# VH-VL binders against o97563, part 4

Target 1, 195 residues: o97563
Amino acid sequence: CSCAPAHPQQHVCHSALAIRAKISSEKVVPASTDPADPQKMIRYEIKQIKMFKGFEKVNDIQYIYTPFDSSLCGVKLEANSQKRYLLTGQILSDGKVFVHLCNYIEPWENLSFLQRESLNHHYHLNCGCQITTCYAVPCTISAPNECLWTDWLLERKLYGYQAQHYVCMKHVDGSCSWYQGRLPLRKEFVDIIQP

## First folded at step 18 (VH-VL)

Design p2
Fold by ESMFold2, fold request of step 19:
Structure p2 (fold): chain C 195 residues (1-195), chain A 117 residues (1-117), chain B 109 residues (1-109)
Amino acid sequence: as target 1 above (195 residues)
Amino acid sequence: QMQLVQSGPEVKKPGTSVKVSCKASGFTFTSSAVQWVRQARGQRLEWIGWIIVDLGNTYYAQKFQERVTITRDMSTSTAYMELSSLRSEDTAVYYCARYDEGAFDYWGQGTMVTVSS
Amino acid sequence: EIVLTQSPGTLSLSPGERATLSCRASQSVDSYYLAWYQQKPGQAPRLLIYGASSRATGIPDRFSGSGSGTDFTLTISRLEPEDFAVYYCQQYYLSPPYTFGQGTKVEIK
């Protein structure tokens, strides 16, 4: 299972839903009604705590589904525990809520102050901004609505400082820039963005 | 269970300083922000400043900028507010309140600070 | 800085009556950053409403908030004896200071 890198904001913007939930139980179920189809899914029963995105499609989610096989990007979640998850995912044509390893899925306790704030009031409001992953210098803004994601470049990891503490925010003039809530930009990012 | 507990009342002389503590329990301290607010008798609530706990950044009202320091201790889940060069008009009840997900949902019980000669 | 002006200063009503409290901002405030509190003598403020219209945990249905831009309203649909207190609005939009209104005292007639 191989995933294209995406900033948490991109995950929220591209997903049909984003919720905070606990996992009550799990059950292996057939992937389809066709008896000849050998594919299986894991059905997780959840207790939804809060919904951040997806209100227009669903109100209260009881079940989520993921592939049984890890080679098909199945996700293993702790069932029957107090562990709270941020879950992002899609809604299939039959109405099932579907999640996999390439979605943004994190223990809630691992989220930063700004990630929690942004799930509530920033990510979904700024999906008109583009976030571009920087792998090497030079990495230059090519459009006014673009923010450069430098976690891999500066920290050699997928979810670094910008993923934890920044949102790409659209301004009144239509441009986008990194916003750290009520915090100033780190000097290192300024030097790269404006060489 | 989820609560903020502040340090006890203080009586101070003008020109000295006071440090009020605000201990958190029952929620993740690192993902919170903490504001400090005061209220003199019969007056409105006055915002002093706040701290974003995970990064440690602070912001103060201009009126207090030169006299206030807000800090935190991650190991004890405690925020602190220190106000220096105390004057009689600093006599007030001082509150801490935690911010998460758009709300200041938990408030400390208040700490009475009295500045008298 | 954003100034919040509450009206009326005092609201004298009987139990069972409807209370309507106003908070007016000196400039537009994103509703997400607007809260209402209740405060009784000798006590800390108690969060009632956040995001201009969302009730905090444990707050009865008789409390509701509304408004946007510069005009915000707290409504208590049927006053109970425990609702006689001072009520404050607070904004925490953009740059500090995150100011409070001067309060509306709701008292028994």
Scores: ipSAE 0.730, ipTM 0.872, lowest interface PAE 1.2, mean pLDDT 89
Fold by ESMFold2, look of step 18:
Structure p2 (fold): chain C 195 residues (1-195), chain A 117 residues (1-117), chain B 109 residues (1-109)
Amino acid sequence: as target 1 above (195 residues)
Amino acid sequence: QMQLVQSGPEVKKPGTSVKVSCKASGFTFTSSAVQWVRQARGQRLEWIGWIIVDLGNTYYAQKFQERVTITRDMSTSTAYMELSSLRSEDTAVYYCARYDEGAFDYWGQGTMVTVSS
Amino acid sequence: EIVLTQSPGTLSLSPGERATLSCRASQSVDSYYLAWYQQKPGQAPRLLIYGASSRATGIPDRFSGSGSGTDFTLTISRLEPEDFAVYYCQQYYLSPPYTFGQGTKVEIK
């Protein structure tokens, strides 16, 4: 199971759906109708609390599916609990909602102020911006619509300060920059370190 | 149960300060913001400022910028608004309200602050 | 600073009638940052509508909001006796202050 790093905004932009839900129950089911296929999935019954993205594909989601096998990026969710999750995922050709470890999945209580705001009003509106992961210096923008994601470079964390407190927002002139909730944006390009 | 409970009424002399508290319960305080609003008798609601709780960033209306301080204590889930150099026109009911996901959905009961000689 | 102007200042209506309250902004406001409140004497404001058109939890469906840009409307489709109060709009778009309109009082005719 290997995942390309992605900022939470990229996860929302690239996912077919983003919802807040509780997990009611779980059941192991066959992965396909082929009786010779030994692959299994976990089907989670969910209670959808709110949909942030995906209205054009589905109305109200009853079930989500993930691989049973952790080597195929299956995800374990806490069933029969009060725990609320942010879930991102895809819709398969047969209409099943599919999630895995490489999606952005978090307990709702772990999300920051700006992440909650951005799920409602920013992430999906700014998918025209490009977020580029910085692994090492030099790391510079190559297009005006690019924001540099520096959590790994500066903090050695996949989801650090920028993931929690910044959204890459498109301006009227087509450029993009990091926005930190109601503050005037501070942008400085004196050398190759950005928020 | 989601609730904001404010401190009790205050009677103050001009030139002094008042500090109003706003204690949250029933929601994750750190993921919210808190605004402070006042209303003099018969007047409109007047925005004072707010604090984004997790970052601690504050923003004040220009009218109050030099006299107001908004703070929070995350260990007690409490926001505070302190107004200094009180004048008679500061007599009002002061409200706190929490913000999350685009809405100021919970309001404190209000704190009457009376400034008189 | 964005100024919100509400009209009319007072609506005198009977129970069962439709109330239409207007809130006009001095410049364009993203609808996400526009809310409506009800306030009764001696009480804190009560959220009715957020995001210009979304009803808050527990608000009856006779309350609806609409509008965008500079012009926003709160509609009460059939006034109940409990609906006679003052109504405020608030914007919290971009730069503070996050201002309120002056209010519309809905009173019994």
Scores: ipSAE 0.720, ipTM 0.870, lowest interface PAE 1.3, mean pLDDT 89
Fold by OpenDDE, fold request of step 19:
Structure p2 (fold): chain C 195 residues (1-195), chain A 117 residues (1-117), chain B 109 residues (1-109)
Amino acid sequence: as target 1 above (195 residues)
Amino acid sequence: QMQLVQSGPEVKKPGTSVKVSCKASGFTFTSSAVQWVRQARGQRLEWIGWIIVDLGNTYYAQKFQERVTITRDMSTSTAYMELSSLRSEDTAVYYCARYDEGAFDYWGQGTMVTVSS
Amino acid sequence: EIVLTQSPGTLSLSPGERATLSCRASQSVDSYYLAWYQQKPGQAPRLLIYGASSRATGIPDRFSGSGSGTDFTLTISRLEPEDFAVYYCQQYYLSPPYTFGQGTKVEIK
């Protein structure tokens, strides 16, 4: 399983849903009702604590599904624990909530101050911004609504300082720029696009 | 289960300093911010400043910028507010409060600081 | 700085009556960053409403918040004896200070 690295903001924006939840139990289930289909999935029963995105699509999520095999980007979550997760994922055509390794999934306790704040207020309001991952130098902006994500280049890790403490915010003129997790908003960010 | 416990009352002389502590428990301290607020007897709430715990960034009200220092110790989940050059007008109850997910939802019990000659 | 002005200064009502408290900001405030607190004598403030309209955990449904821009309102639909206290609004939208209103005292008539 290989995933394209993305900033947490991009993960949220590209996901159908984002929730905080506990995992109650797990069960191996068939991927389909077709007996000829040997594919399996893990069905997690969850206790949804809070929804950050997806209100218009689903109200309460009881189950989430992931591939059984890690080779298919299946996710292993800790069931029967008090551990809370941030889960992002998609909704399949049959209504099932689907998550995999390429989704942004983190223990809630690992999230930074700004990430928690942004899940509630910033990320979904700034999906008009494009966050581009810098893989090499030079890395340049190609559009005014673009922010460059440099954690890999500067820190040699996936989720570094920018992932934890920055949000790409859109201004009224359509341009985007990084907002450092200093709440409240700085004066230069007063002209952000309001909901 | 979540709570902030502040240090005990203080009696100080003018010109000295006081340092009040605010110990957090029951939540992830590192993912929060802490504000300090004071209230003189019969007066309104007055904002002093705050700190974002994981970043260590601080912001102070103009009135206190020259005299206040807010810090945090992540290893002990404790925030501190130090006020120097104390004056009689600084006599008040000082509160800490936690910020998370858009709200200052938990407050300390308050610390009475009395400044008298 | 953003100045919050609460009105009235004192509200004298009887149990069972409706209380309406106003908080006016000197400039527009994102409702996400507007809160209401209740404070009783000798006690720390208690969060009632956050995000202008969301009730904090454990807060009775007789408390409600509304408003946007510069005008915000706290409503107590039916006053209970324990509701007589001082109420503060706070904003934490723009640059510090995260100012409070001067408070509204709800007292028994």
Scores: ipSAE 0.899, ipTM 0.947, lowest interface PAE 0.5, mean pLDDT 94
Fold by ESMFold2, fold request of step 19:
Structure p2 (fold): chain C 195 residues (1-195), chain A 117 residues (1-117), chain B 109 residues (1-109)
Amino acid sequence: as target 1 above (195 residues)
Amino acid sequence: QMQLVQSGPEVKKPGTSVKVSCKASGFTFTSSAVQWVRQARGQRLEWIGWIIVDLGNTYYAQKFQERVTITRDMSTSTAYMELSSLRSEDTAVYYCARYDEGAFDYWGQGTMVTVSS
Amino acid sequence: EIVLTQSPGTLSLSPGERATLSCRASQSVDSYYLAWYQQKPGQAPRLLIYGASSRATGIPDRFSGSGSGTDFTLTISRLEPEDFAVYYCQQYYLSPPYTFGQGTKVEIK
């Protein structure tokens, strides 16, 4: 299973929903009603604790689905535990909530201060901003609403310091810049990624 | 059970320093922020500063900027507030409170600091 | 710095009556960063409302918050004997300091 990299903000913006939930149980189920279809899904029964995005589509989610096969990007979640998860995902045409390995899924306790704050009050408000991944220098802003995501360049990580501690925030004039903590800050990484 | 427990009362002379501790239990300390506020008898609550625990970033009210230091020890889940160059006007109850997800939902019991000669 | 002005300073009412407390900010405050607290003598503040209108865990539904911009309101629909206390608003929007109002004392008439 191979995933295109995305900043947590992009995951929230591109997903139909984002929730905090516990996993109650799991069950292997058929992927379709066709008895000749050998594909399987894992159905997780969940206890939704909080919804951060998706209010207009669903209110209280009881089940989520993921491919059984890891080669189809199935995700394993710890069932019947106290563990709380951030789950992002899509709603299929039949109303099923679908998640996979390429979504942003984390134990809630692993989320930083800013990630928790941003799930509540920042990510979904700033989906008009463009986040561009930098893999090498030069990497320069090409539009005013663009923030450069440099975690791979600076840390060799998908989810490094910017993913944990920064939000790309839209200003009234349509421009975007990285915001760290509670203070508005100008973009900090442009100088670092120039030779 | 989520709880913040502060250190005991302090009686201090002017010109000295005080360090108040605030120990957290029952919640994820590292993903929190902690504010410090004080309240003199019969007065409003006065914001001193706060710390974002995972980054260690601190922010102080300008009135206290030169005299206050807020720190934390993540291994003991404890925040600290140190106020130096104490004056009689610093006599107050000092509170810590935990921030998470838009709310200061847990408050310490308060620490009385008395500054007298 | 954002100054919060509460009114009235004192509100003298009987149990069962409706209390309406006001908090006015000197600048616009994103309602997500506005909270209300109750404080009784010798005790720490107790969170009642956060996000201007969300009730904290364990707070009875007779407490409600509303407002946006510069004007925020705490309402206690039917005062109970335990509700006679001092009430504070706090804002924690953008740049510190994260200030409190001066308080409204709700006392028995």
Scores: ipSAE 0.729, ipTM 0.874, lowest interface PAE 1.2, mean pLDDT 89

Design p2
Fold by OpenDDE, fold request of step 19:
Structure p2 (fold): chain C 195 residues (1-195), chain A 117 residues (1-117), chain B 109 residues (1-109)
Amino acid sequence: as target 1 above (195 residues)
Amino acid sequence: QMQLVQSGPEVKKPGTSVKVSCKASGFTFTSSAVQWVRQARGQRLEWIGWIIVDLGNTYYAQKFQERVTITRDMSTSTAYMELSSLRSEDTAVYYCARYDEGAFDYWGQGTMVTVSS
Amino acid sequence: EIVLTQSPGTLSLSPGERATLSCRASQSVDSYYLAWYQQKPGQAPRLLIYGASSRATGIPDRFSGSGSGTDFTLTISRLEPEDFAVYYCQQYYLSPPYTFGQGTKVEIK
């Protein structure tokens, strides 16, 4: 399994849902009702604590599904634990909530100050911004509503300093720029689009 | 379970400094911010400043920026507020409060600081 | 700085009555960054409402917050004896200081 690096904001914006949850139990289940389909999935029973995105699509999520095999980007979560996770994912055509390794999934306690703040008030409000991953030099902005993400280029890791401490904010003129989470909102960002 | 425990009361002479501690427990300290607020007897709450714990960035009210220093020790989950050049009008109860997910939801019990000659 | 003005200064009511407290900001404040606190004598402030309208954990449903822009309101639908206290609003929007209102004292008539 290989994933294209993406900023947490992009993960949230491209996901159908984002929740905080505990994992109660796990069970191996068939991937489909077709007996000819040998594929398996892991079904996690969860206790949803908070929803950040997906209110209009799903409520009170009880189960999430992931591929059984790691080769298919299956994610392994700790069941029967007090550990809380941030989970992002999609909703399948049959209504199942689906998550995999390429989703933004993180223990809640590992999130930075700004990431916690942004899950609640920034990420979903600024999905009009395009965050472009820089893979090589040169890396340049192609549109005003674009932010360049340089963690992979500069730190060679998925979630570096910029992923932890920056959010791409949309201004009233349609342009986007990085906001550093030093304050809930700095004076220079007064013209940021607010709900 | 989540709580902030502040250091005990202080009696200080004018011109000296006081350092109040605020120890956090029951939550992830590094993912929070901490504000300091004071209140003189019978007076309104007055904002002093705050610190973003994981970055260490501090911001102070203009009234205090020349005399106050807010710090944090992530290894002990403790925030500190030091106020120098103390004067009688600094006599007040000082509170710390943690910020997480849009709210200052947990407060310390307060520390009484008395400045008298 | 953003100045928060609370009104009235003192609200004298009886148990069972409805209390309406106002907090007006000198400029527009994002509702996400507006909170209400209750403070009793000798105690630290207690968070009641955050995000202008969300009740903190453990806060009874008789407390509610509303408003946006420059005008915010805390409502206590039916006052209980333990609700007689001083109430503060706070904003932490944009740049410091993250100011408080001057407070409204809800006292027993």
Scores: ipSAE 0.901, ipTM 0.948, lowest interface PAE 0.5, mean pLDDT 94
Fold by OpenDDE, look of step 18:
Structure p2 (fold): chain C 195 residues (1-195), chain A 117 residues (1-117), chain B 109 residues (1-109)
Amino acid sequence: as target 1 above (195 residues)
Amino acid sequence: QMQLVQSGPEVKKPGTSVKVSCKASGFTFTSSAVQWVRQARGQRLEWIGWIIVDLGNTYYAQKFQERVTITRDMSTSTAYMELSSLRSEDTAVYYCARYDEGAFDYWGQGTMVTVSS
Amino acid sequence: EIVLTQSPGTLSLSPGERATLSCRASQSVDSYYLAWYQQKPGQAPRLLIYGASSRATGIPDRFSGSGSGTDFTLTISRLEPEDFAVYYCQQYYLSPPYTFGQGTKVEIK
């Protein structure tokens, strides 16, 4: 399983839901009701602490599902612990909440100040911005509502400095730029050519 | 249990500096911000400044910009407020408070700073 | 800076009565960034309400917050003896400074 790097903001925007939750238990279950289907899923029973996105689709989530095999992008979460996770995922047609390795899943304690703030106040309000991952130079903006994400390019990290400390915010004119959340609104320019 | 424990009371002469510490425990300090507030006897709460812990970015109220320095040590989960060029008017109880998830929900017990000649 | 003005300065009431405290901002404040604190003599402020209307952990139901824009209200539905204290509002909207109101003293009539 491989996933294209994406900024946490993009993950939240592209997910049906985002919640903070504890994992109570896990159980291996059939992927479907079809006995001919040998595929398995892991069903996690969760204790939802807070919902950041998905209010209109689901209220209280009791279970989340992930592929049993890591090769199918299954996610291993620590059950029966006090560990809190930020979980993003999708809602399947049958109403099940589905998460996989390509979703933004992170221990809550690993989130930065801005990330925590942004989950509540920034990410969902700025989904009109396109965050483009820079893989190589040159990396240029193709539209005014685009922010260039350079963590992979500059740090070779999935979630580097920009992922941790910046939000791509949409301006009144429709353009987007990087901001550091609660700090005075300053347009931050990342010079990719002259790092 | 989440808490902030501040350093003990200080008695200072005018013109000197004081550095108050605020040690955090029971929560992820690096994901928080810390504000410093003071209160003179019988007076209102006065905002001094704050620091975003993981970034180290600070903002100070205009009144204190020339005299205050707020810092943090992530390794010890401690925030600091240093006020220089002390004057009698700086005599107050100084509080730290952590910010997380939209609120300053935990406060230190306060540190009395007395400035007298 | 955003100036918060609380009223009244002093509120004299008896136990069991309803207390209504006002906090007016000089400009519009996002309700998510408006908080109320209680402070008793010799103690640090205690968070009561955040996000204008959310009760902090451990805060009794008799405390409630409401309001938006420039006008915010803290209500104590039925005053208990331990509720007589000074109450402050604070805004931390947008950029600092994160100013406080001047406080309202709720005292025993």
Scores: ipSAE 0.884, ipTM 0.932, lowest interface PAE 0.5, mean pLDDT 94

